# VH-VL binders against o27280, part 224

Target 1, 266 residues: o27280
Amino acid sequence: MDSMNVPEVLEIKRIVEESESVKTFIFSWDFRREVRPGQFVMVWDFRDEKPMSVSLIDPVRSEIGISIRRVGEFTDRVHGLSEGDLLGIRGPYGRGFELMGRDILLVGGGIGMAPLAALADEATARGMRVDALVAARTADELLFLDRLEAAGVNISTCTDDGSCGFKGFAHERLLTLEENHDMAAVCGPEPMMFQVMRILDERDVPAQLSLERYMKCAVGICGQCCLDDTGFRVCAEGPVFWSQELSRVREFGRYRRDPAGRRVPW
Short names: E, the ipSAE of ESMFold2; O, the ipSAE of OpenDDE; V2, 0.75 times the mean of E and O plus 0.25 times the DockQ between their complexes.

## First folded at step 10 (VH-VL)

Design K10 (framework fv_marstacimab; at its last look DockQ between E and O 0.91; V2 from the best seeds 0.72)
Fold by OpenDDE, look of step 11:
Structure K10 (fold): chain C 266 residues (1-266), chain A 118 residues (1-118), chain B 112 residues (1-112)
Amino acid sequence: as target 1 above (266 residues)
Amino acid sequence: EVQLLESGGGLVQPGGSLRLSCAASGFTFRSYSMSWVRQAPGKGLEWVSAITGSGGRTYYADSVKGRFTISRDNSKNTLYLQMNSLRAEDTAVYYCARTDWYGSFDYWGQGTMVTVSS
Amino acid sequence: QSVLTQPPSVSGAPGQRVTISCTGSSSNIGAGYDVHWYQQLPGTAPKLLIYENTNRPSGVPDRFSGSKSGTSASLAITGLQAEDEADYYCQSYDSSLSGSKVFGGGTKLTVL
């Protein structure tokens, strides 16, 4: 294994509370190791290791940010950490987003906005027009709104309960918005991504979608993140896929495999 | 500064044809949907037609469907409205309007008057 | 006649609060489509006043506000000024009309 596969023990430089359940952990980063939006890192708390998307890429400050949602034992431990504490980070891994065109649409749900926020920064830096549909269950779960706005992103929000913006799901909101984009990037709950992809296909908008699967090795050898039929490894061929690729993935939007390999419906 | 300038209006007989143009400047033209909105003398606003930024999709009000054709030349930053089989009820000031992502018309031209009369 | 219904006219004295209603249906406002508002001063082209139900474009005073509920929307003007005398139009999208953008009939606001 090369040096990239050895966890580097890094100090948490800063913690940003994004929401009640999401924190962004900031680390100093040596940008000789390139990282792209859509790629992930393996975060090691010296007990367990989990894949996490990079949500901030700041070459000016020599920092990266990793946004983590509190969802289980590992993330509970991580959320209990303070600035100055240590984490192991190895990576980055996977295929990130590819920017194309002049106008980009971002559609994100919940923590799915993490990689899209990083993508938004890159896109706006390149002079692209960025529209972002930000979805969440409730208003307090909407992520990165101030950050996106500061970057010059046009934002549309939707919430399941209508507490902010459009009352409904992302794909429903999308139908009510204008369709002037060269490319779309999508990340969030898989059912959301599935519906959004359908709409984008109907609109002839090329789309990239970031999948989430149980991931163990991150280097394409263990097969835990392998998608049915296609044999795609989310950690190697993904996590970002083109819509055409996902159209071949039977399980997409339908189910995933748990750590035991059992089908778990969405 | 965003600017929209309509032209091509005038007097035409019923059944006649007219082609309107809208010259756009001050923004990336192809990134925005464009619309035509008309207003009959002393009446309210009526949406006529829309076209996406790339020109790939066009939309028409039922009142003009089959008679009007919206198009655009992004290399010239120009929006067009070909009006055929004109009727008296088509008499109106025709506005060119930029459509933002939310579907609102955030910029309007000053309009060009179309009069259909025998 | 218009898909969206507005009162033909409203009036108020300087400094007062006036409200303009925009009543739609289940196929437009009630379907979740946003409402936008426009101000048209006499002899001029319309100007965007409120977009996406509640948002003000740059340059629009905060005494203009929009709201949406159910199948209706409302434009409120506080601290009414003489310069506010104009026609006001609401606009939305209707899925039942072959996907058409639709306007209200317009409301003439007179400042007394």
Scores: ipSAE 0.704, ipTM 0.879, lowest interface PAE 0.7, mean pLDDT 95
Fold by ESMFold2-Fast, scan of step 10:
Structure K10 (fold): chain C 266 residues (1-266), chain A 118 residues (1-118), chain B 112 residues (1-112)
Amino acid sequence: as target 1 above (266 residues)
Amino acid sequence: EVQLLESGGGLVQPGGSLRLSCAASGFTFRSYSMSWVRQAPGKGLEWVSAITGSGGRTYYADSVKGRFTISRDNSKNTLYLQMNSLRAEDTAVYYCARTDWYGSFDYWGQGTMVTVSS
Amino acid sequence: QSVLTQPPSVSGAPGQRVTISCTGSSSNIGAGYDVHWYQQLPGTAPKLLIYENTNRPSGVPDRFSGSKSGTSASLAITGLQAEDEADYYCQSYDSSLSGSKVFGGGTKLTVL
């Protein structure tokens, strides 16, 4: 049986405080079980399981990292843990990002920078030129800037409130930046990703977008993870989709579904 | 080391034509937008034209639209400016410049002098 | 009339501070486009001094700093040295001019 589907109890080796609300939990990892940027794992605190994107993939140190934003009871409990404490990890799951060409654009919003940070590491290790537009509501919510800088990534920041970098939204900032990229990878709030996708389509830049929609089941998909027009199952066929696939999805960037499957505006 | 070397300047009569070249080295040429920026003797800098890394889009200052054509040959790492219907006010040093992601000109050539005079 | 306005000249003594302003409008700096600064020594090509409003390229001393607010930007030079005597240009992008990059008129800095 594939051990990927069985939770492994792992010791928290190191905790990095990325911001007041975000921590990266680092675990030793056996890379005979391959993990790629854009994939997620199920994190089990022995009460609840939640999907979390892999934000660090380090075969040299034999480590993975999982970045978790404090947004509710589960994440509050996990944030209360210390180095040496245990968590269950199951996975990885989902389709990861595909790297193409030599020049890549990353556009991340908030915690959406987590899977993009792992992708940036892989792209720079391959000798690619990486430009990263890092967006957040405020300066203290910008993530991974030091890590991206250390990797040699060209960084542009934007905040809704103007507390760091460009004052405005990611798509507004993107319009002010040069356009020489072979591909883009985008992760963040769905309305942001929709606007960014439209600009990249106009520029003929193929884009991959990561849909971090809520999940009830790690093995199979419940109705909440299906896309309205296409029937794509995010945990089985995503979470990473090409812009050409998402251009056919009416709900993308316009509305979401609540737990009962009802349409709710953004 | 990044190097940009302009050539093709000279003296030309009003109404004449010149083709400027810029030989680039020390970086992945196709990954950068390139621009021509000019400076008339004793005057300030004026942006003339830009081309995206792929060559898919070109841009021109209103003063040169319809007369100048920017192009590039990524296999030869060379940027070009075809200048037609030249006027006395086109007299300037023409600089080749590399454009970074933020829209700045991060590297400049030494310039080539174009003199339009009778 | 330039779309970006700079004072034609500024002066200072060695060790002093000077600032050079770059005043734009809602179609350029006010629209969110970055401001970049260039130093041009006599008889040489311009050199990038500040990019993306506040960033210094490798090799540019921290005596040079940039800022941007509203429709304007400023270049500050502290601890003036004789070799700082040069022409300084701001540059941005103007959406109203068919999407053109634009330069300020230039400022001649004289170090006494």
Scores: ipSAE 0.754, ipTM 0.857, lowest interface PAE 0.8, mean pLDDT 88
Fold by ESMFold2, look of step 11:
Structure K10 (fold): chain C 266 residues (1-266), chain A 118 residues (1-118), chain B 112 residues (1-112)
Amino acid sequence: as target 1 above (266 residues)
Amino acid sequence: EVQLLESGGGLVQPGGSLRLSCAASGFTFRSYSMSWVRQAPGKGLEWVSAITGSGGRTYYADSVKGRFTISRDNSKNTLYLQMNSLRAEDTAVYYCARTDWYGSFDYWGQGTMVTVSS
Amino acid sequence: QSVLTQPPSVSGAPGQRVTISCTGSSSNIGAGYDVHWYQQLPGTAPKLLIYENTNRPSGVPDRFSGSKSGTSASLAITGLQAEDEADYYCQSYDSSLSGSKVFGGGTKLTVL
């Protein structure tokens, strides 16, 4: 437990370019520290520290992979690193996804497919049927398709511009697909997750959704990751929540908060 | 391998009843929606009814609604179609079909013939 | 009375390319529902030929292909062979007909 609160400085073992904007950084990992799909780590570049989802959990090779989308100063610096360079890793933290039943639906938007790719590996290892709806703005941004196909996952794609698969939003595609699932796991842009959650709730499909919020401590002390109305801390009670838990949260799908705590529309 | 075997067809008078069965094997039955699809002699395919994997939702073509009841027993891997108030227009080969995630009928039985005549 | 319209028949000589159309509306193909195609050889049950508009199940030759645009879909068969002589059905879902999977009327393909 004590190792979770201090970053361990690790060497980047491999870098996989998943897309033009997404890289997966692979590290050796001692699996005495258990990692579950949906948990996050804090990545420290010796200047800033940001939460990132684990996308690869490979106990056989003793490796984890962390997928990082280039979206700002921190991620620009990390994307500039090479194999052999160092990063600090704290964690894992948070509540991961829980699998139930034999049939799971994954709905991922953009980088949100990262934790879902890890979950797909666990689900297929359990012998579950896995159906994945993979969404992005363009075909070039669809993530992990080859990996999911090799694992035996049934894939449907959608892109905003129609360059691959269904032209439109993930929730629009979901309405045209069959409902035979015991549970769903959802991760992506919060507006997408909100729309998908509404469909899944109407279909009476238990769903778990992974949220992103601003974090500093990652252990539930500082309060920076709190959700309105409930006081749920994304780092302690989440980042994965059941849809029933989120239905009591006014904030979800309506707005986000910047580092200063101000409400900002999605 | 996936196998679907229909049974229960036969000759029935108008207004009569008949119960069709479809024995499924080679896959996890409860994970798939199932349908009945029929084909009148010399005619095209017509979807009749569907049921979700859990059995929680059922669907019917307007032509059979109120007369036919689809059901399933997941412990026996069996799909059923109870057909009541049969009409001559119901004369057809009835196929059992498995529905995949995309809404296609990816496996079919060989069908069972239902003849409704006086 | 089919919601999806197919030509009743089409023919071609061995080696030719033929296409079979499937015309729907804004409540089915135009609403984004997939089109699936089935081959029914004489005296047999239908067999899935194309699913999700363009995908072939294992064992279906690559000379069969599907496409979808607007409210219509098309099945193309290249390198036509005698064994392709069959009835072909398109299938989708119609949102205006509660719970309805819908088939086209079928197209009889004759290999000359």
Scores: ipSAE 0.621, ipTM 0.824, lowest interface PAE 1.7, mean pLDDT 89
ESMFold2 (binder alone), look of step 11: mean pLDDT 93; pTM 0.947

Design K11 (framework fv_marstacimab; at its last fold request DockQ between E and O 0.92; V2 from the best seeds 0.82)
Fold by OpenDDE, fold request of step 13:
Structure K11 (fold): chain C 266 residues (1-266), chain A 118 residues (1-118), chain B 112 residues (1-112)
Amino acid sequence: as target 1 above (266 residues)
Amino acid sequence: EVQLLESGGGLVQPGGSLRLSCAASGFTFRSYSMSWVRQAPGKGLEWVSAISGRGGKTYYADSVKGRFTISRDNSKNTLYLQMNSLRAEDTAVYYCARTDWYGSFDYWGQGTMVTVSS
Amino acid sequence: QSVLTQPPSVSGAPGQRVTISCTGSSSNIGAGYDVHWYQQLPGTAPKLLIYENTNRPSGVPDRFSGSKSGTSASLAITGLQAEDEADYYCQSYDSSLSGSKVFGGGTKLTVL
């Protein structure tokens, strides 16, 4: 096997259009290289490289899926690719989600549902009961609903505009749902995660949250993804953190650092 | 198959006590909140009490607060309702119901009749 | 008396469409809490018919549908059949009643 730090050039086997702005790219994967929900890979289009969460893990078909939201120049190029085209993939990196207990709550927003979808597959395969709160700005941006339903996941939706499900934010919807869960996994906009974490803490539900930060090396060397005050590297100690870890991170839910290292609000 | 079976109903005098039981099967009992819902003869449904899956949180309708106590034994897959200081207006069929994630009652027992009369 | 208000009775002929309303307030339906519906056939326990405003459990025909708007919800039955004759109850949550789950008064549906 090649070093995990050397990009492997892989052919896009399939492309699934999840929404207007999100596509899932399917690749053949050698599962001698283990991958866990919550981990990420570095995607290289031979011009630039970006971290992307793994959204599908299928050992039976020897495939992984990477869901990518169209948000900038890099993702624009990737979204222009077709089946049969090539991408460089290296990884996986980072700390993934840990499953515990019998009942798990998933709370995801937008593209944040990508790693949670993979986690849902694993949890259901283990016979766990999975409840998933899926949030988005509009109905058209809700991701993986059919996939989750097919897996036997109980789904609740919320949208900012009320076009589907509960009208409002995920943390507001969460307050109206039953709370019998052994643990929670959260991923989405950081302000959402911040509010959800507070509710889960009040309910004494252990929670893991996946953070997004600007990354370069993915191996804990460059420090671009370091969190203030703690020195946590999102690529090494994360991207999945426990709520008690994030309680020590001042910037969580408040600001992030841009590529130049400047503080920018969420 | 999910099954809920109520027992313990009967005739009791005003001021008396009665303990209802609900035997659950076909699902992971501790994963779900459970409720008691009652229906007086010829009347509508009234929520009485609820208890969280782990038993740490209990809820009561104002009409029964201080008189009824809901509890559960997850090792026995059994829900209980201790009813004290019973009144004539407590006469009803008492249903055991499972609460799903959404807060709806997705499974019901067949009910047990409680009659409070002198 | 009931926190949620339903019409005492509705009727329709076979094949017709009937609607049952459930009117709440700002502390329950209007507060964003979901509405669920139950069917109770004569002499039987209630059965979940609609959950989370619009969703049908397995086994419930698609001629049953739920909706919610503002402080009210509605159950619609199309293609009315004789076996639909039953009592129907809406249910929600009320934050002003010490966190109580609340039912409507029930609606008796008669198939003519």
Scores: ipSAE 0.927, ipTM 0.956, lowest interface PAE 0.5, mean pLDDT 96
Fold by ESMFold2, fold request of step 13:
Formats: C-alpha cells, sequence, structure tokens
Structure K11 (fold): chain C 266 residues (1-266), chain A 118 residues (1-118), chain B 112 residues (1-112)
C-alpha cells in the first residue's frame, strides 16, 4: 500500500498527439506491478494530482501510456511538457475490465476511448472479435482509429455534428448495428453510458461501464469517490462496474458532483 | 478463405417441403448473423430470413412467416432453412449470406435453385 | 414495389461517370440505417461493393463510391468499363417491418 500511495517520478519517454486536445504520454513501467485495462493512475505534476486512464499497456517494451485531454489548468500544464520532462505516477488503482466470450463490443465517447483502446489490444491478442463504436463531438476528436484498425478492430464512428460517420449520439447509432456480442465495455460521458447501458440490458448483453468521480486518496479511505445509494467507492470497487451493479444507483446518468461534493446536472 | 456452400435445392410440388443447408468455413461462424436471400428468375433480390450468431433470435419476411424456419448448428458450422407449404412464388435461387456488424451481406454462397411446380 | 426505390436502368459509355440512386423513407435510410451496395454480374451471386454508405471492401476499385443524404443514397461509378455491366442493388434495414433487411428493386447498368 505505501509504495502505491507515493508517486514514482518518471520521465516522459514519448508523447503522441492524438488530437488537438488529447496527448498520450508514454513512460517506462515495471510490470511486476500488474496493469489491467480500465485501471487508472494518479498523475502528479508537482502541484496537483489527477486520475488518468491507462490507454497503452505494453509489457514487451515495458511501457504504459496515459492519455490526457486538455480541459483545465492541470491538464494545460501537463500538455505543455516535452519528452524528457518528469511526472509523478502512482498506481495503478481500481478494478479493470474483465474479458469473457469471443465477441466484444466497445462503446467509447471522447477520452473514454482511452481505456477501451487498451482493452481492444488485449482482446485482439486473445483472439476475440472486437467491434468498436467510437463517438465524439467532431471528426477531429475521434480517438485511436488508426490504432484500432491496425489491431483488426471493426470500427463504426459517430459524431454530434455528422462530420464523420453517423450523425448523432452513440446510443442512436448502436440501435442501427447488429447484436452479436458476448459482452460490452463502455466508457465516456455518463449520459451516453446510461443510454447505452439501457440498450445493452434490453439486448441481454453483459456490460461493464467505467465511471469517473472526484478522487483524492485513490485507495478508498477518503470517501470522495463514493456513489449515492450503494456506498461503492469508484476508486476501489470501480471505476469499472457491471451494469447490474449500476442499475440501482440513483445518480448514474442523472447528475454529477463537483469537487466540493455538490450535486450538479450533467 | 470465407466460403458458403448451399445445398438441398430441387424440384418440389406445391404444398411440399424442402430443407436447405449452408456449410460455412473460413470464419468463426457463431460470431455472425446469417441470412437467406432469394431471387426469383428474372427478378430482384428478396431477403427471406435471418438468425443471430448465437441462434436465439430469428427474423422472417412476411411472405414466409409461419411456413419457413431458419436454424443453425454452430457445432457443425451449418445454417438451415426448413421450407414448408411451398408455393409457386417461392421458386427462386436461395443464397446463404453472412451479415457483418454493419448489417451488410459481405459474403454470399453460389445459391441453390428451388423450383415449385407441377 | 421494393421498400427502396432504384431506377430500373442506367447506361453510359466507357470512361463516363454514372450514378445509381436509392430512395428510402423515414423508417429505413432516414432513420439512420446504413446503405450497402451489391454488384451482380450475369449468372453469378451478388458481391458486396459498398458497405456502411461509403466504405469499399478490399479488392473493390476506388472508381466505385457511395454516399448518403437524408432518405436517399447514391452509388457512383467513374471510369466506366465494359465489365461493369451488371445489376446493382442497394440494401438497408427497415424498422417498420419487424427488423427486416430490405433491398432496392435493382438497376441494370448497360455499358454502351
Amino acid sequence: as target 1 above (266 residues)
Amino acid sequence: EVQLLESGGGLVQPGGSLRLSCAASGFTFRSYSMSWVRQAPGKGLEWVSAISGRGGKTYYADSVKGRFTISRDNSKNTLYLQMNSLRAEDTAVYYCARTDWYGSFDYWGQGTMVTVSS
Amino acid sequence: QSVLTQPPSVSGAPGQRVTISCTGSSSNIGAGYDVHWYQQLPGTAPKLLIYENTNRPSGVPDRFSGSKSGTSASLAITGLQAEDEADYYCQSYDSSLSGSKVFGGGTKLTVL
């Protein structure tokens, strides 16, 4: 526990510009500590610390990749860094995705594709068929398409503005696609995940969904990441939950909490 | 190499029955929905029936509901169409077709001819 | 009387561009369902030519292209060649027919 609670200072080995607003930062990683798709790390820039999803897990090269969207002051500072600069990393934390069966559906919105890209790599390496519905506001924000294609993933895209693929929301596109999956993994804006979960439940497709909540300790002691109604701690019992675990959570899809803990509409 | 091979066609009298088979190879059969598509002589394509990859959901064109039954045996990589109460208008080449995630028919068999005539 | 409407025939000279339309409704193309295109050479099974509105399978020349707008779709063939003489079908899904796949009536392309 003590080694996981103290950031390890690591050199940025490589930076991949995924879009205008998203960069992947790649670090050397000692895989004696296992990393599973869907787990997260706490990224420390020596001023503040934020949870970020692992998007690349490469034991062969001893590398992990962390994809970060520029959305505020912390991520602006991190985006200003160069190869060779230092960041603190602690983790991994949380429950990752479990793979089952032979046919998996991925549904990712925006940066939510990051943990799903890591999962796609694992699934294809195990010989699974992977179908990925990749959603964003615009074509320029669709993430990991070339990587997914190179891995042999079947891709469908949707954009709010119709600039690439289906014009509309991921759940609307999902209704127009075939239903041949043993499981699904979903990550993105919570309203999208809620709507997608309802469709998957109707279709009897077991689904795992990855949630975001405000986090401070990342190991389940501070209570900042708890869900209403269940007491589940996103950092400990999640961030990946089965749809059945979320079906009774009042706040899922309805509101979020700000850093002060106050309920705020999506 | 993906291959689909239909069999079981032939000449049958109105009111008769016939069972078509489609042997699949070169792909993971259970991962794909499968369809039967028919084409009457000199006419266009008509979707007949579909079955999900797991086999739990079946769909039929209104023209064949109650008379045709689609099924599959994933252990034998085989699709079936049981055709009962055949009518002259069922005369067609019957194609076995694989349905991809997007809903397209990406691979087709060569077809088997069913003639309903007396 | 197909759910999707195609012209019964089109023609063009070698090297020309031809376009084949596929008109649907709010329960199929207009509801966001994909349009797929098939080529059927005389005496053969249909072959997938375009899927998901605009995508070409491996081995299909880039002179074939698809588009979709509103309740309609279009197949364009540029650089027309004699071997393109075939029947062409569009296909989609119609939610009003209990989840049915639907074809257009077909278009016979004649190369002059």
Scores: ipSAE 0.661, ipTM 0.832, lowest interface PAE 1.3, mean pLDDT 89
Fold by ESMFold2-Fast, scan of step 10:
Parts: structure tokens; sequence; C-alpha cells
Structure K11 (fold): chain C 266 residues (1-266), chain A 118 residues (1-118), chain B 112 residues (1-112)
């Protein structure tokens, strides 16, 4: 059996083009290694290693999916791969989402819909009512709409530019929608998550938020993913946090840190 | 199947009181906001009041504020409307309606008639 | 008084198309709130016909369609049938009224 800290070399079984900039890479997976929505894996292209959220968890087909947005040299190389090519995968890592109650709200921005799509699958399989607010800058960045619809999820879309659905930001759309949920799960740009969290706090809806901050290591040997006031390490104690944990973090939604620890505005 | 059944309507004198009930079945009652919508004879629909699924928030049309009180008992799957200081212009069929996530009224009861007359 | 404006009546012959308008303002439809449409057959309770601007509940024929632009919305009915004779109401939400649901005045459709 391979350890969590040693990459297993897996063959790319199928590639799904989600958008111009996002692909989902599907691998056979032995579910003796449990994977939960909200967890991530380290993806190794035999040159560099990057953390990626798991977007598909399918024990029936014995498959996992990893959705990757093209943003730089590593992701450009991975996007150039074909079915049959090999990648190193290690993990899973991190705290996953916890499902509670009967009615859940998902709020996702861009690639942040990836871990939420996996959560939607689990929630609907449990018979929960799922409402999903899918936000993006433009219509072509809205992800997983067909998959969510096929799962029986109630969907609302919004785009910053008005190219699909509500014209505006996720938090503005949320104010126009009914509030009857036992919990929410939120993933996307940090400023979006901060605004959404404030509304959910006012509505007394407990929320879990997934932070995809810059990570230098997945094995806990660095502090670059620490949160300001709490000392939490996103790769070890996250990436999923309850809203009450994040409400005390001064930097959440306002600024981030570069590798040198300096403040960088969103 | 989703069902909503109103009761408690009738004839009442101006200044009187009535309590309407709506019995809900076929869905998880606590998961939905509920509303009362009325329709005067030969007139259009008028939203009266709404209550959130857990009952923590209530809303009222200006025409009924201070006189009507919406409430719910999630253990009994029942919605209520307490109507006080009734006026002739409150004469209407009162519908119980379920509110979906988008804010529409996706299911309606058959309505109960309230007549305010001397 | 009325927050959403509808024509009081429209008419058409069997097989024709009619459109019913719903005119709002910046505090409701113009603020991005959804428009929903209801059909009320004579002597019956209203029934949801269109929700979230364009969506049809199961059982509603595709002859019924909704649209929204700016501060206004429209319900289109194609292939008119005698059974379509009813009152039609638009509904949205108005933020300026301390947050309340609002209905249009209703439109009586007559199939001649």
Amino acid sequence: as target 1 above (266 residues)
Amino acid sequence: EVQLLESGGGLVQPGGSLRLSCAASGFTFRSYSMSWVRQAPGKGLEWVSAISGRGGKTYYADSVKGRFTISRDNSKNTLYLQMNSLRAEDTAVYYCARTDWYGSFDYWGQGTMVTVSS
Amino acid sequence: QSVLTQPPSVSGAPGQRVTISCTGSSSNIGAGYDVHWYQQLPGTAPKLLIYENTNRPSGVPDRFSGSKSGTSASLAITGLQAEDEADYYCQSYDSSLSGSKVFGGGTKLTVL
C-alpha cells in the first residue's frame, strides 16, 4: 500500500472540458483510501506539485475527478496532457465538508464550484434538498450546471457582467433568494466568501467555507498557509472552516500574504 | 403530494377577530417560507404576510401591520394568521401558499372566505 | 399604490399568440428580483405558471414562456386554446417596501 506522502502514478482515464479554462481529469481510485468532498490532493507532473480539490467522488465507478483551471505554467502543462498520460497523485489531505440538517445551500464562485459539485453529489445521494448559487465573472466561467441539474439541485446563476442569470455579485443575488437552510457551504474568491458569510451570519445559517490559499507544502512543514489571528494552517487544519472560526480572522476577505509573509490586497 | 388546506374563515363584524389555519402535508414543512395571499371579490391578488421556515422572521403588508399576526407550528405542520381589528376592506378569500427558493408561490391551498360585514 | 403594472385585459383567437406585460421599477424587477407568473382559472386557486423569469413547473405546456428585461417582464402564450381563458398575475419582490412580495394588478385573457 502506498503511503499518503508518496505519490501514486495514475493514468488519466478521461478528460472532461468544463470550459475554455477548466478541465476535469478522471482517474480510477481505490476507495480503501477514503476521499470526502472538500479534501484536496497533490498533483505531480514529474516536475512540480500543486494542490487541487477533488470535484468528483464516484465509488460505484471507482473514480475520482480533479478539476484544474489554467492559470500558469504548471496548469498549462497539465492541460496539454491526453487520456492515457500519467500524473502523480498523493493524498487526500485536509478537512472535508460536514453535512448537517436536511436543507443545504451551496455558493460557488468560478473553480470554487469544483469541491461543491462533489458535495452536491453526496448531499443529494443522502436525500437532502440542495440549492446552489453558481457565480462567475462571465457566463463561460459558470461550471457544473448540467451536472448539478442532473442531480436534482435547484440552481440560481449570477455573473458580474450579466451575461447569464442575475447581473451582479453572489452576495447581491443571495439577498434576493429565500433563506431556509440548515447549513451552507461556500467556495470561491475570498472577497465573495466574506460577503456571503456576513449575510449567512445575519440569517443564523452556519456556513463552511473552503480556502484555497497559496500552499508551499501539504505535509505540514511550512507556515505559509497560516491564518492571521488563529494560526490555523489551511493544508492541515483546513481547507474547510466554519464561519465562526473565520469571523475572528482579521485578514479574511481583506488581504492575503505572499511567500515572504507580506500583506497583498485581494 | 403537496397539499395545503385552509380553515377558520367566516362572517365577522367590523372590529372583530378571526384566526385562520393552514394544514400542510406532503413536504418538509420547516424547509419552506409560507405566505398568506388574499383576493377580494372580483379583485386581484394581494400578498398579506410571510414567515420564514424556522419562524424567526415575519413580514407584513402595510395594510395589515399591527392588526394581523402570522405564526407557524412546525411540529404540527400548521400555518396560522391571527386577524384582529377587522375592516370591511379585509373581506377576501385568503390563500395559504408555499414559497420556493426563488420567491415564487409554488403551491396554493383552495382558500377560505373571510367576510367582514355588519 | 400598484407596484407592478399589467394591462387589465388582452384577447386573442384560438391558435394566436398573446403577450402580457409586467412593468416594474428599480426597486423590484430593476433591482434583479425574479418575476413569477400565475394562472387563475375561474373559480379556482392560482397556479404557478412560470418561476424564476423563464422556468416552467412540470405539467405546464411549452406554449407558455416568460422573459425579463430591465424593469419589465413578459408572459407569452402561443397557440391559444379556450382553456387558457383565465386571469394572469405577475409577482416579484420590492426592496423599498421593507421587503415585500408584490403582485401585478392582473390581466384577464379572453379567447374569442
Scores: ipSAE 0.761, ipTM 0.867, lowest interface PAE 0.8, mean pLDDT 88
ESMFold2, look of step 11: ipSAE 0.618; ipTM 0.817
ESMFold2 (binder alone), look of step 11: mean pLDDT 92; pTM 0.945
OpenDDE, look of step 11: ipSAE 0.837; ipTM 0.918
ESMFold2, look of step 12: ipSAE 0.660; ipTM 0.826
ESMFold2 (binder alone), look of step 12: mean pLDDT 92; pTM 0.942
OpenDDE, look of step 12: ipSAE 0.898; ipTM 0.940
ESMFold2, fold request of step 13: ipSAE 0.615, 0.643; ipTM 0.819, 0.826
ESMFold2 (binder alone), fold request of step 13: mean pLDDT 92, 93, 92; pTM 0.940, 0.946, 0.945
OpenDDE, fold request of step 13: ipSAE 0.926, 0.926; ipTM 0.957, 0.956

Design K12 (framework fv_marstacimab)
Fold by ESMFold2-Fast, scan of step 10:
Structure K12 (fold): chain C 266 residues (1-266), chain A 118 residues (1-118), chain B 112 residues (1-112)
Amino acid sequence: as target 1 above (266 residues)
Amino acid sequence: EVQLLESGGGLVQPGGSLRLSCAASGFTFRSYSMSWVRQAPGKGLEWVSAISGSGGRTYYADSVKGRFTISRDNSKNTLYLQMNSLRAEDTAVYYCARTDWYGSFDYWGQGTMVTVSS
Amino acid sequence: QSVLTQPPSVSGAPGQRVTISCTGSSSNIGAGYDVHWYQQLPGTAPKLLIYDNTNRPSGVPDRFSGSKSGTSASLAITGLQAEDEADYYCQSYDSSLSGSKVFGGGTKLTVL
């Protein structure tokens, strides 16, 4: 990934309101710069730059989409923008998902459905059977259900509070569903991903997991690439990792690190 | 178009054996769990056995454990039920059914009659 | 005998609404397992009517709807028609039976 790349200033072509807290910003894109599901871009509002996963890849319309959840000052400012306004986009960066087999399981939590929505589009275009478990804390945080349905994806939902679908966590829901997948792709809160990974490992389903905190590795900042104090080193460009690599990282799903490198429980 | 066709039913004496087959077509057989569901004359539906798409996991109702064996041959798109030590209460129409991701039986065969009588 | 309890029969006149209950326990519906519904016309194999609690397969009219709450589920049929006369079965999964799929006892719907 080239850390010297300069952001290109692009006009916001369309804004799709996915929920009260999530919007998808759509830009014209020159597909001479190939984009794959699981990759991200750096979004620059001319004050701060933040990594955002690509949620729509449409070479027929020459468009990409970037889905952004309102969580702080940067995202609040971006959510205040309108069609016709400008943002700086640099990238794409990172290792994308790899598709294998015929039948794929997607497990997404909240905004983690963003890169998985792009992957679902590619998988269905390749003729794969796609089953998606979409999880969130509440019904309002379930994302891309209409888009997944339009793509022919089989959908199951769960919410922590029971406001839509199964009442419970993604891993609890996963235990109630049939097991006939060649691979899985998982993206969402790290504790969710850890529990899901354990079930998939027991079922011998190879899984790819997308970790937001590892996006820095892809742009040349190695902040959290070597987390295993027992000697296993994660020396791969993020954010997507295979489950067999992450199962050897003691930190994954158990604790995070503060700016001083101290362990903080999830 | 999904099709399931059962065969192998018939009349057998108590203690005897039968092997049922289900020929599947119109879908990728290895991608689906398959089940056997039976229905005694004039009675309700009873799930008998299930097998995962790979054949790696099998499940049985308590009433048939140790007597029935479910298996599949994905190269032939065929599901089997080996029935041993048959009892009068095993008399039923046996349906082959495809199991979707949610655990429902989304497609059923026409059924094959098994009569255990002496 | 069934771990999922259905009324043995229900009846209604054309155009009316009927509901068929499916009562389970904490080891099946109450544990969060999905409920599916099947229609069996006389002399035929069962047909999937509702899957994953509320969803209709293609070709099933919207007169049929499913719901699930607590340890129970229900099938509602509105605008009742003569051709709806059939046996109806709920189905779920029961963890206490070593991971068995389970059916309700069935409900015979008579259209008067």
Scores: ipSAE 0.668, ipTM 0.812, lowest interface PAE 1.3, mean pLDDT 87

